# VH-VL binders against Hydrogenase maturation factor HypA (hypA): the designs that were tried, part 25

Target 1, 132 residues: Hydrogenase maturation factor HypA (hypA), of Synechococcus sp. (q2jir9)
Amino acid sequence: MHETDMTRALIQTLRDWWQSQPGQPQIARVHLVVGQFTCVEPASLTFAYAAQTQGTFLQGSQLVIRETPLIAYCHPCGQEYKPEIGRRYACPNCGSPMEEIRSGRELKIDYIEIDYIECSTNFTPPAQPEVA
Short names: E, the ipSAE of ESMFold2; O, the ipSAE of OpenDDE; V2, 0.75 times the mean of E and O plus 0.25 times the DockQ between their complexes.

## First folded at step 14 (VH-VL; framework fv_telazorlimab)

Design n1 (from k2 with heavy chain E108Y; at its last look DockQ between E and O 0.71; V2 from the best seeds 0.74)
Fold by ESMFold2, look of step 14:
Formats: structure tokens, sequence, C-alpha cells
Structure n1 (fold): chain C 132 residues (1-132), chain A 124 residues (1-124), chain B 106 residues (1-106)
């Protein structure tokens, strides 16, 4: 229910991973997959992340969320369908109750993006940090 | 460090009610993504999951035992209590409690730490 | 509810032999976990997430599989490996266990 509590648990997971990494890299982006059928609001997670990462090893990093749709599978019909969240969950063709969920319950780290540093002749990095 | 310990009577008579306490340290059951489960094992037989409680007080029971089970938590005491009514000799088993944790890398819960277990014998 | 069926029930082998333990789920699961248990002891986590060895587990152990069919393999049995092994799924509650495979010395 509380995205702030979830975000604290996520940050703890990230700290454990970060402490185990050689060099303890500067994290640029944390990519999450969040399903529509999780009762988790992406905007609320993003807000909590920004607030809770100030002054930490995640300072300046961005939480990037990819949302997945709720998709169910109807065994009697042999087909996937998209339930109407909050209105109708049963198969629209045969009326069978929602039973197998194939997408929409994800809540996981997809991957971690490290600040890029490259010494190639075709790259010119910014000279000045942004001030906010 | 996460630890769990089961406590309760070693001997229970048929028809009596069993009360088991799981006392734990190294985590809080108010923490998002945390739970405690009870698993039992009759002597020489397979493990059987029986009850689960999450940080948000969501609860699940083994369907075959559901009418006889109650699980509750006391977050301030770091305890989970399991009550099982109308005990029968077939309920003789070692009872374990285990820490359940959400893993953000897989997106699933799992048991990562187990108690030592307590043997409960049901006989006249 | 997802039923896990382990085979064989008993596997009688000598040290140095390869052991293959099977776990079949009644419906597709994403991951399978494995426990080792010796007499008088609590189950010990052995393999997480199908193939990830728990801390301190020797490299002779491996796990593989997908969908409904999963295996635990011991490449060369050591004396300490003779025990009962259980599989468990976490894809859907209740988080059910297999009935176990006993690996015993021949």
Amino acid sequence: as target 1 above (132 residues)
Amino acid sequence: QVTLKESGPALVKPTQTLTLTCSFSGFSLSTWGVGVGWIRQPPGKALEWIALIYWDDDKYYNTALKTRLTISKDTSKNQVVLTMTNMDPVDTATYYCAHLKYDFWSGYYYFDYWGQGTLVTVSS
Amino acid sequence: EIVLTQSPATLSLSPGERATLSCRASQSVRYMHWYQQKPGQAPRPWIYWTSDLATGIPARFSGSGSGTDYTLTISSLEPEDFAVYYCQQYSSDPYTFGQGTKVEIK
C-alpha cells in the first residue's frame, strides 16, 4: 500500500547490490518493470525515489519505469485477453473467471544503468555540471 | 542476522488446541515485502506448507487445514503465533517457521531463513 | 494450487557418480528452488531461482529447467551429499513443496 515503504525496500536492495560491486559505481538510472495489476502508481514511486535518494549513494540517479499491461489467458478459449481493470476480469468471450495472469503483476528491477564514461575520439562529454 | 525460533508444547492430547510461537530477530514484520510462514514435517515424510502472514497482515492457510488454523503477528514483540484446533495424531510433526522476503531481481517472494523446528507429538 | 512431483523417490548411488533429480510442476512456473535435508535437521536452502547456488554450496551442484520440468544435478557425488532433496515453487501461493528425493549410498 505505501509506495514510500516499497521504495525504502528497493533502495536497500540496491545498496546491497552496490556494496557488492567492484568500484561501487555511480548509478545513473534504475530501470523497473511495474505491472498495471500491482496497485502501484509509477508517479508515486518516482516521487518517493527522488525524495529518499537525496544525500545517498543514489544521489542524482533516475528511476525509470516501464509499465506492463494486464493480460490474462482463458484456458477454455485458448486465447489471451485484456481484462478491464476495476470493471470486468472474466473472459469476454466465454465468461470464465480470470485465472492465469500472463502480464501485469511484475514489480522488479529490469537493469541498472551506470554513468557512461568513454574515451573515444567521437565523444565529447559536457564540461559543466548542472545547477538546480 | 536473521534468526527464528519456534516454541510451544512438545506433547498435545487429541482434540486439544496447539499454540506455537515463532520468535524472530534481525527483521521486522512491519517492513514492506516481509512475511513469516509455517511449514510442518511429519516424521519421515515430506514438508507441508501450512500458513503464511505478510507485513500488511494478509494471511494464507493450507486449504486442507484452513478451518483449524489461525495465524497472527505481534510486530512489537517480533512474534508470530499459530493456533491449530482439534489436534489429531496425524498432526504429529516438526513445525518450522521461516522468513519470507520479496526479491526485487526476480519479482517473487521466497523463504531465505528457517527456524530449527519444534517437534509436536499428538497422543493420548 | 501447483503440485510438485519429484522423481525418483529414491536414488541409490555410489560416491563419484552423477545424480540427476527431477521435479515436475502441474503448471508452468518461472523458477524452482531446492533444499537439502539431513536426518534431524531443518531443511537448508540449496539452489535459488532454478540455478543460483546458495552461499557455500559446492560447484558440483547445479540446477536447470523451465516451464514444468526442473532438475538438480550433482556432477560427482561426495559422502556429504547423501540426503533428501526437496523442490519448492514461489510462482503462486500456496508455495508448495515436492515430496522429496532421497539420495542414498548404494
Scores: ipSAE 0.722, ipTM 0.812, lowest interface PAE 0.7, mean pLDDT 88
Fold by OpenDDE, look of step 14:
Structure n1 (fold): chain C 132 residues (1-132), chain A 124 residues (1-124), chain B 106 residues (1-106)
Amino acid sequence: as target 1 above (132 residues)
Amino acid sequence: QVTLKESGPALVKPTQTLTLTCSFSGFSLSTWGVGVGWIRQPPGKALEWIALIYWDDDKYYNTALKTRLTISKDTSKNQVVLTMTNMDPVDTATYYCAHLKYDFWSGYYYFDYWGQGTLVTVSS
Amino acid sequence: EIVLTQSPATLSLSPGERATLSCRASQSVRYMHWYQQKPGQAPRPWIYWTSDLATGIPARFSGSGSGTDYTLTISSLEPEDFAVYYCQQYSSDPYTFGQGTKVEIK
């Protein structure tokens, strides 16, 4: 349910962008960054995207998700560490609680790939009148 | 068009509870990525963030004011209510509510629309 | 809490002059937002995401910066530009504002 609503919002964002682009290019792929600490399930998001893009300007486009790991910074230790999601959110060295997250909360568009419509200008040059 | 309007008492006595209502239109707090925040500004002073509520009923408060604050939403009425207990003259300020929106390009929220604000004076 | 410090507190300039406003964060932030406020009015979104002008904002305004240092620039001040400008960060809770820079007419 969360991914469905999020997808709707994403599509609206993409629509706004798309409408602002000259020529309204065909979007081939949407690259999304999703942090592991966002509770967003990539598979569910992909499914929602595929379902909701049917019959839209995004039909046939692909959602490509890059996941980012949860990385926290321990101030007492002065080091980054990777918390175990669902387990203990504390520094493995000193046990300090996780206070600063440096990675893993991302949910953003990285970039969009568009299909270049080769304008096959079949400019058939007008047949030069045969000067008789 | 998004609009927000703050309402509540213009005058509150010390130690009393302030209740402010933000009535809005043009958006729904059932929409993913939407929130409403409260910001206040004492006369001639800087802006201070107070509280925030999201579509999923997640709530955030200014740490210094947290014990005095409660924020709630009525999605059906398009209203957000802020209560602040134990009011003091130092809490005299113009109180604003603002629309918060998620931006997929940045991956962050931002306030894009503000109410006109309502002046609340705490005086005995 | 991320503390934003704006400088100068007051900037006295004449129309046509260039204005440079600074906002420094106590720790690194990804973006800085700016608001303009005139007396008796609500703050108005002015610059988003460090450098994106809000809708209707003149091109004489610009924003830049990264890390802890951000700047709002007015290339040539117009009479309507004299106001207080606030910076704001959204990188971490609580959302915080700078103390503001007042741009006033010399």
Scores: ipSAE 0.791, ipTM 0.863, lowest interface PAE 0.4, mean pLDDT 92
ESMFold2 (binder alone), look of step 14: mean pLDDT 90; pTM 0.875
ESMFold2, look of step 16: ipSAE 0.704; ipTM 0.798
ESMFold2 (binder alone), look of step 16: mean pLDDT 90; pTM 0.885
OpenDDE, look of step 16: ipSAE 0.790; ipTM 0.864

Design n2 (from k2 with light chain S92D D93Y; at its last look DockQ between E and O 0.40; V2 from the best seeds 0.66)
Fold by OpenDDE, look of step 14:
Structure n2 (fold): chain C 132 residues (1-132), chain A 124 residues (1-124), chain B 106 residues (1-106)
Amino acid sequence: as target 1 above (132 residues)
Amino acid sequence: QVTLKESGPALVKPTQTLTLTCSFSGFSLSTWGVGVGWIRQPPGKALEWIALIYWDDDKYYNTALKTRLTISKDTSKNQVVLTMTNMDPVDTATYYCAHLKYDFWSGEYYFDYWGQGTLVTVSS
Amino acid sequence: EIVLTQSPATLSLSPGERATLSCRASQSVRYMHWYQQKPGQAPRPWIYWTSDLATGIPARFSGSGSGTDYTLTISSLEPEDFAVYYCQQYSDYPYTFGQGTKVEIK
């Protein structure tokens, strides 16, 4: 249910951007970064995107999700570690609780791919008048 | 257009509870990625973040003030209420509520609209 | 919590001069935001996401920085620029503000 509402917000963001672009280009792909610690399910998001983009300016576009791992930093140890999501949120070396997250909370647009409509300006040069 | 307005008592006695209401328009707290925060500023002092409530009723508080704070929302009325117990003269400040929005480009929230603020004086 | 330290506390300058305001975070943040506040007024969003000027903000303003060090710059001070500037981070809870830099007329 969260992915549906989130998708709606994402689409609105994309719309605002799209409207601000000269020529309103066709969006081919939206690249999204989703952290593993966001509780956002990529499959659900992709499904929601596909469903909600039908009949819109995003028709036919694809959502491409890159996941980022949860990485925390242990200040006492001075090292990064990968917490086990759902199991233990503490430094594996010293047991210090997870306080600083370096990665895994991301939810953002990385970049957008646009289909360049080759404006085939068939500039048919005006027929040079035959100098009689 | 987004608007926010703080309301509540201008004067509170020490040890009493302050109740502030933020009335807003132009957005809904049922919308994903939306929140309302409270910020205060003692006269001539810096801004201090106090509390935040999100559309999903997730709440965050200033750590130092947490035990004294309660934030709630009434989505149907477009209101957010902040209560602060055991008021002290040190809590004298202008209190602001602000609209929080998620930005997908940055991947962070930000305050984009603020109320005008309401001065609360704590005095015997 | 992430502590934001602004420097200097007060910056006394004349119109036309360049102003450089610093905000240092105790931990790395993704972005820094800036607000302008004038006496008797609410803070106004001024710079978002380190370098994006809020709507209507003059081009003489700029923001830069990364990690723990961020800067707001005014290329040439105008009389209306004399105010207090606050930095703020949204990278982690609790959200925190700097103590502010007062830009005042010399």
Scores: ipSAE 0.845, ipTM 0.885, lowest interface PAE 0.4, mean pLDDT 93
Fold by ESMFold2, look of step 14:
Structure n2 (fold): chain C 132 residues (1-132), chain A 124 residues (1-124), chain B 106 residues (1-106)
Amino acid sequence: as target 1 above (132 residues)
Amino acid sequence: QVTLKESGPALVKPTQTLTLTCSFSGFSLSTWGVGVGWIRQPPGKALEWIALIYWDDDKYYNTALKTRLTISKDTSKNQVVLTMTNMDPVDTATYYCAHLKYDFWSGEYYFDYWGQGTLVTVSS
Amino acid sequence: EIVLTQSPATLSLSPGERATLSCRASQSVRYMHWYQQKPGQAPRPWIYWTSDLATGIPARFSGSGSGTDYTLTISSLEPEDFAVYYCQQYSDYPYTFGQGTKVEIK
């Protein structure tokens, strides 16, 4: 199952990043971008992540996937179009083959969300109490 | 420590078939997101990517050369083999193999470690 | 196939000078990568993802650019910096290289 193997590689990438961070923060969510024109099934990936993170530095964290649509650009028509995955990839207006893909092949970390207590650099320390 | 080393004949005659082996250590071609590529450089000229094989056996070839190329891997031996048929003097070059790795931050592959290269001369 | 054109072909400079190397792609690429190569050696990764220095590369090197126009800059040349620099793209197969810019001592 290639999502299981991918998840192992993703977790190793996260471990390397986590080890390089000051304080080694508690990770709340890992935001991942997954394109529709990839070989990755989001549900399978989420399942593998949940199974593989138990008992690790990722314990309790959630994998959050943003799916991107397949979007192509037709140079003869000068506009974007949305191919029908599995059925029709050519431009519906002029019939040009799909050549420039603008969205849908992503597979990457978008950002990492960490758990921490709200803190402010504008904290006003207590004034010295008035001497009675 | 990732290392790669190219081996094969230093001299081939025109029309012969070249077989090059990339022997590596420090990684496995069974690991998701890993590949090995072949790049060549004629003396005094630019680098030219020629072939690539991934952990899942996907293979890619330079379009200009693809009818002459075959790439394969033996994961248990940590080797990748490149075969190039019908060699011509224009194919004289240093041939490199290189480690390819997927980067989840950019979402792309890249070469991070290279072999030292082996010079292959094609002449009568 | 994406063609990468480097300029100038040769850059003759003295130590301490700033070097600016250009790489132009025939179509838009997401990132540009750079390698340094010295005679008799394999190319060595130098800059990844347009601007990320490879491990151990001195801070005097920097990379920038987007779309079709990319630059490698050496803020103050050191003797060990005289070499050939190649750009490379991973946006589409075949993964092509530029023809190189030779940075040589004046």
Scores: ipSAE 0.702, ipTM 0.807, lowest interface PAE 0.8, mean pLDDT 89
ESMFold2 (binder alone), look of step 14: mean pLDDT 93; pTM 0.927
ESMFold2, look of step 15: ipSAE 0.681; ipTM 0.798
ESMFold2 (binder alone), look of step 15: mean pLDDT 92; pTM 0.923
OpenDDE, look of step 15: ipSAE 0.825; ipTM 0.879

Design n3 (from k2 with light chain R30Y; at its last look DockQ between E and O 0.77; V2 from the best seeds 0.00; counts 0 for: grease 19 > 18.9)
Fold by ESMFold2, look of step 14:
Structure n3 (fold): chain C 132 residues (1-132), chain A 124 residues (1-124), chain B 106 residues (1-106)
Amino acid sequence: as target 1 above (132 residues)
Amino acid sequence: QVTLKESGPALVKPTQTLTLTCSFSGFSLSTWGVGVGWIRQPPGKALEWIALIYWDDDKYYNTALKTRLTISKDTSKNQVVLTMTNMDPVDTATYYCAHLKYDFWSGEYYFDYWGQGTLVTVSS
Amino acid sequence: EIVLTQSPATLSLSPGERATLSCRASQSVYYMHWYQQKPGQAPRPWIYWTSDLATGIPARFSGSGSGTDYTLTISSLEPEDFAVYYCQQYSSDPYTFGQGTKVEIK
């Protein structure tokens, strides 16, 4: 499954990052940006994430998805427009084919929310002030 | 851990068909977000990408070469095969295969590992 | 298809000098990637995502840019830096290369 396999790849990316972190932080939320002009259904992805994170370092974490709309730029008109996905991609004003996409193809981690990180400490008590 | 190696004939005659095999290890071409690309470089000239194949069997070819190219994969053998018909002396080049991977931090694909290349000479 | 145009074609400099290599894209891209290649060798990844040095690449190399205009800079040329440098984009397939800038000893 597309979303199932994608989620597995996302979790591996998160595992690699998590293993590189001091203290191996508790992850609360993973914020993902998903564009309208992708082959990804947010609900399916959220479902796969919840299923695949049980019993892992991501136990109890939430996948939070921000969707972005498909927005293109028409060079002849000098203006942005919103293509009709599955119907018409050309500029509605001049008919120029879609060439520059400004939004809607994103599929990436935006940021990760963590609860805390354990830190390594080396404690040397401060020396007492020198006696004058 | 990821390795790729190109294999095929070092010499072909004009009009013959070239078949190149990319044999790899350390990844599977059934894994989401993975692909293999072919890039060539004529002696002393710039790099030219020629074909891509993705895990979902989506395929892309260089427009100038498209009618002569076929790319395919055999996931069970860890191989990608490139076929180029009607070879000409201008096709003399070193041919590379490279591992393509999706990066969730940038949201883009990139080539991270390359084979060492195989020189194919086209002459009579 | 996104065309990448590198300039200059050849950059003749002496060791210790600063080198500036330009790459211009025909459409806006989010990132530019760079490779170094020496004669008889495969291209080596050099800079990823505009500014991130590949593993083991010296700090004298840097990358910058956005939109259509990108730059690779070598702050002080060393003898091992004389090579051909290629830019590449991954914003849209096919993932095209620039034609290269040769950095050579003056």
Scores: ipSAE 0.653, ipTM 0.764, lowest interface PAE 0.8, mean pLDDT 88
Fold by OpenDDE, look of step 14:
Structure n3 (fold): chain C 132 residues (1-132), chain A 124 residues (1-124), chain B 106 residues (1-106)
Amino acid sequence: as target 1 above (132 residues)
Amino acid sequence: QVTLKESGPALVKPTQTLTLTCSFSGFSLSTWGVGVGWIRQPPGKALEWIALIYWDDDKYYNTALKTRLTISKDTSKNQVVLTMTNMDPVDTATYYCAHLKYDFWSGEYYFDYWGQGTLVTVSS
Amino acid sequence: EIVLTQSPATLSLSPGERATLSCRASQSVYYMHWYQQKPGQAPRPWIYWTSDLATGIPARFSGSGSGTDYTLTISSLEPEDFAVYYCQQYSSDPYTFGQGTKVEIK
């Protein structure tokens, strides 16, 4: 349910952007960054995207998700570490609680790929009048 | 169009509880990525964030004020209510509610619309 | 809590002059937001995401910065620009504001 509603919001964001673009280009791929600490399931999001983009300006586009790991910073140790999601969040060296997250909370559009419709301007040159 | 309006008492006695209501239109607190926050500003002073509630009923409070604060939402009425207990003259301020929206480009929330604010004076 | 420190507290300038407002965070933030406030009015969103002008904001305004240091610049002050400017971060809870910079007419 979360990914469904999120997808709806994402699509609206993309729509707003799309409408503001000259020529309303065909979107080929949407690159999304999803942190492992967001509780967003990439597969569910991808599924929701595929389902909700049917019959829209995003028809045929692909959602590409890049995951980012959870990385925290331990101030006492002065080092980054990777907490174990669902297991241990404290610093493995000193046991300090996780206070600062440097990675893993991301949920954002990285970039969009658009299909360049080669306007094959079949410029049929106007037939030069035969100078009789 | 998004609009927010704060309502509540203009005068509160010390030790009493303040109840403020934010009535809004143009959005729903059932929408993913939407929230409503409260910010206050004492006369001639800086802005201070107070509390925030999200569409999923997740709540956040100013740490210093947390024990005195309760925020709730009535989605059906498009209202958010803030209660603050044990009011003190130091709590005299203009109180604002604001619309919070998630932005997928930045990956962060931002306040894009504010109410006009309501002045609350705490005095005997 | 991320503390935002704005400088200077007061900036006294004349119309037509360049204004540079600084906001420093106690720790790194992803973006800085700015609000303008005039006496007796609610704060108005002014700059989002460090550098994006809110709707209707004149091009003489700009925002920049990264990490802990952010700046709002007014290339040429207009009479209507004299106000208090607040910076705000959303990167970490609790959300915090700077103490404000008052841009006043010299």
Scores: ipSAE 0.787, ipTM 0.863, lowest interface PAE 0.4, mean pLDDT 92
ESMFold2 (binder alone), look of step 14: mean pLDDT 90; pTM 0.886

Design n4 (from k2 with light chain S28D T50A; at its last look DockQ between E and O 0.46; V2 from the best seeds 0.68)
Fold by OpenDDE, look of step 14:
Structure n4 (fold): chain C 132 residues (1-132), chain A 124 residues (1-124), chain B 106 residues (1-106)
Amino acid sequence: as target 1 above (132 residues)
Amino acid sequence: QVTLKESGPALVKPTQTLTLTCSFSGFSLSTWGVGVGWIRQPPGKALEWIALIYWDDDKYYNTALKTRLTISKDTSKNQVVLTMTNMDPVDTATYYCAHLKYDFWSGEYYFDYWGQGTLVTVSS
Amino acid sequence: EIVLTQSPATLSLSPGERATLSCRASQDVRYMHWYQQKPGQAPRPWIYWASDLATGIPARFSGSGSGTDYTLTISSLEPEDFAVYYCQQYSSDPYTFGQGTKVEIK
C-alpha cells in the first residue's frame, strides 16, 4: 500500500524534473536507492512503477533499484555493525542498543538515464544552383 | 496553494495546558511523504523545533519537551493539534506550524511552507 | 543533538556589499537549509539542500557547503536583504536551527 502511494509521489517528482528539462528528454531508466531499513519492498515498488507509468511520459522506462544495507554505529565500541533486521537492533559486541544508523534508510533518486534522440538532422543540403 | 494557520489562546497561565491548532489547505495529511511540524520562537530568540506528525501518524517530539507534548491530526478537517502541558513563562513564544514534504532527490524531508505563527504568552 | 553555530552573530554592511554567512555543525550533516526572517514575520525558506534557492529567491543569493561547514552568500546586498538568517539541519533527531545571523545596515 505504501509503495503505491510512494510511487505516485516519485512519478510527480520525476514529472517536475522532466518538465524543467530542455526538450523533455525520454527517460530510459530511473535509478533509485532503497535502504533495507525503509520497509519498502523493491519488487512491489517496481511493480507499482510499471503499472503507474503506463500512458505517461515514463512509459517504457525502467525503475532500477539499488539496495543499501542497514549499517549502524556503536559509539561504545567505536565500530560499525550490521544489525539483523527483524531480530536484534543492538551491537553484537557490547549489546548497546542501536542509536545511530549510517546506512539503510535511503529512499532517493540516484540518477536518471535519458535516451539521446539522435536528431537525425536530415540536413538535405540546399541544391547548389547549377551555374549555368 | 499550500496555506497553514495557527490558532489558540494568546495567553496561558503557568501550569496550564496549551492547545494549538494548525489548520491547513492545499495538501492532505493522507498523502505519502507529507507531514506537519511545529516550531516555536521566543521573542528575540532562535527557532526551536517542537513536534512533527506524518501522514502515517508517525510522531516525533523534541526530546527536552517530549513529556509535555502531544501531537495529533484530523485528516478530515485538515488540522493538526499540539498540546503542551505545564506551561511556564519560558514557553512564551511565537508558535509556527509548517508543511513538511519529502524530497526524492535528497531522500530527506524539508519544510516548504510556514504559517504566520501565533504568539503565546505564559503569564500569571 | 547536532548543534549549529552561525557566525557572525551580527553582520553590519552597506547596500552593494558582499555578505558571507557561516553555519557550522557540531557533526557532519547531510544537508543544510537556510531561512530568512524579518521582524514580525515568519521564517521563509530561502535555500534548500545547501545550495538550491527556494522559489522566487534572487540570484544574488547562493549557498554552499558540505560536512560541517555551510555558507550563505549575498553577492550584492539589497535593502530588502537585511534580515536574520537561520540555518537548519535534519540529519538526526531532532531538527535543529542555528542561533541566526543578523544582517543589518551599517
Scores: ipSAE 0.848, ipTM 0.887, lowest interface PAE 0.4, mean pLDDT 93
Fold by ESMFold2, look of step 14:
Formats: sequence, structure tokens, C-alpha cells
Structure n4 (fold): chain C 132 residues (1-132), chain A 124 residues (1-124), chain B 106 residues (1-106)
Amino acid sequence: as target 1 above (132 residues)
Amino acid sequence: QVTLKESGPALVKPTQTLTLTCSFSGFSLSTWGVGVGWIRQPPGKALEWIALIYWDDDKYYNTALKTRLTISKDTSKNQVVLTMTNMDPVDTATYYCAHLKYDFWSGEYYFDYWGQGTLVTVSS
Amino acid sequence: EIVLTQSPATLSLSPGERATLSCRASQDVRYMHWYQQKPGQAPRPWIYWASDLATGIPARFSGSGSGTDYTLTISSLEPEDFAVYYCQQYSSDPYTFGQGTKVEIK
């Protein structure tokens, strides 16, 4: 299942960040942005996260998902529209096929909430990959 | 430790078909968010991407070259194969394969590890 | 596809001088990435996400910019910095490269 594999990759990203942090903080919530035009089901992802974080540094943390809508742009009409996922993707006004997607493909960490930091006075979550 | 290595002929005659193999270790191309790309560089010239293949078997080709390219993967052998037909002297270049990885912080794919490259010369 | 244009084509500078390399995209990109390449070697990741140095890259290098206009700066040029620097975007497939800026140390 792809949500299971995705969750494993997400947890590894979080582990790398967590290991690089002074004090290795207790994580309370992980906020994700997930677009409606992805092959990712938020409920399935949330379930996989809860199952895979048992007995790990993420135990007790919550995955919080913010969905973004599928928004396309119709060049002939010069306007945005919301395709009906699974039903109609073409522009409802002129019938032009969907070609430019302006929102709905996101899949990323928005931010991380921390309970507390006991061994550090300088906490900042990474904005980009942690290396070295 | 992620490693990639290109293999194939060093010399190809015009009109022949080039087959390049990228052999890799330290990752699986069945893993979510992973891909392999091919990039070439003519001697003394800029880098030019050629083709991409992702874990879900999505494939993308440089539009100018698409009619001549085929990319495939063999996940059990940890290999990606690129085939380019009708080679011409202008295709003389060093060909690289590179590891493509999804980054959850930016929401982008990026190349993080590159092979050493293999020079392919197209001439009589 | 997004076209990346680097300027200048060549920088000839003395050790200790500041080098400024520009990369302009034909459309907005979220981040610009930079590679260093020396003769006979594969490109090496140098700066990710416009401003984050890759592992082991000296602090004299920095990156900045947003939208279509991005810059790589070397605050005090060292002889080992002779190389070609390429910008690249990952915002839209295909992931295109700039044509390169060659930095020559006098």
C-alpha cells in the first residue's frame, strides 16, 4: 500500500530532523498539507501514521492534515475553476480540457508542534532538509 | 550509502542504437518517492536532462529527444536502462544517471547522488 | 518548460574577491538549486532550496533569491573555487539546468 510506504518515508524525514535537533524534542503534532489531486487518502494516511509511530520517538504524536482544493485555470476563459474530481475535469464554461493545475498537488510538511525542550534554549524546526 | 554507476559502449556509430545501464545500490526503485534520471553533457557544454523514471513507473522524456528514447527499470536487479535510437555525432556526451528523491519539507523532488558518468562518442 | 539563464558566462577574478553569479528563470520557481562542476568530474550538489549549503560546502558560499531571480555568492574567492556553477530547478518537470557560469581565478 502506497500510503504505508509514504508514511515510512515521512517518518524517516522526521527522524532525520529530530536527530539533528538539540535536545531531541518531544513532538506533539505533525502538520501536513495534502492536495485533493493526489493519490493520497488523508484518513488512510492518518491511520498508517498512528500504527507506524507506536514504540517510536513519535509515539503519542498526532498527524494533522490540511487539504488543499483542486484548482485549475482555463486559458480560453481566463479564469480559475474547481474541477469535479472523478466526474468532470474540463472547464464548465467552455469545455476546454484541464491543462493548468494551480492547487491540489501538494504533499509536504507544513510545520511541527513541540511539547517542550528540556535540554536546549535554542529550538528551531528545519525549513529545509537537515544534512551533516 | 547510495551509489550509481553507468555502463555501456564508449563508441557508437551514427544511426546505431545506444543502450545505457544504470546500476545502483543503497536504495530501491520500488520505494515511494524515489526515481532515477539521466542527464548528459556534451564536451565543454551545459548539462541537459534526458529522461526520468519514478518508483510508480511514471516516465518523462526531454521533448526534443522523446521519439528516440525509451527508459525502463528492473527493480529486482537494481537497474535502469536507457535506450536512444539513431545516434548522431551531436549526441556525443558524458551520460550520467542520478538518484531522484522526494523531499517532504519543500514538496519537491531533487537529485542528491550522481553516478561517475560514462563518455559516449558517436563517430565513424 | 522553464528556461534558466545564467550570467555572466565567465567571471575572471583574483583570490579574495567577491564573486556574484546570477540565474534567471523564465517563470517563477519555488527554489533554485546550484551545482559545482570541475573538469572531468560529475556535478556536485552545492546549494539546495536557494540558500541551504549542501554537506561540507564552505561557509564563504551563500545563495539567495526568490521567484525568477537567484544569486550564488562567494564572499572571498579561493583558488579551489575555480569551476563551472550550474543552477537547476525542480519546480516543474522537466528539471532544467542553466547553461553555467565559469569562474576563473587569476
Scores: ipSAE 0.666, ipTM 0.779, lowest interface PAE 0.8, mean pLDDT 87
ESMFold2 (binder alone), look of step 14: mean pLDDT 90; pTM 0.890

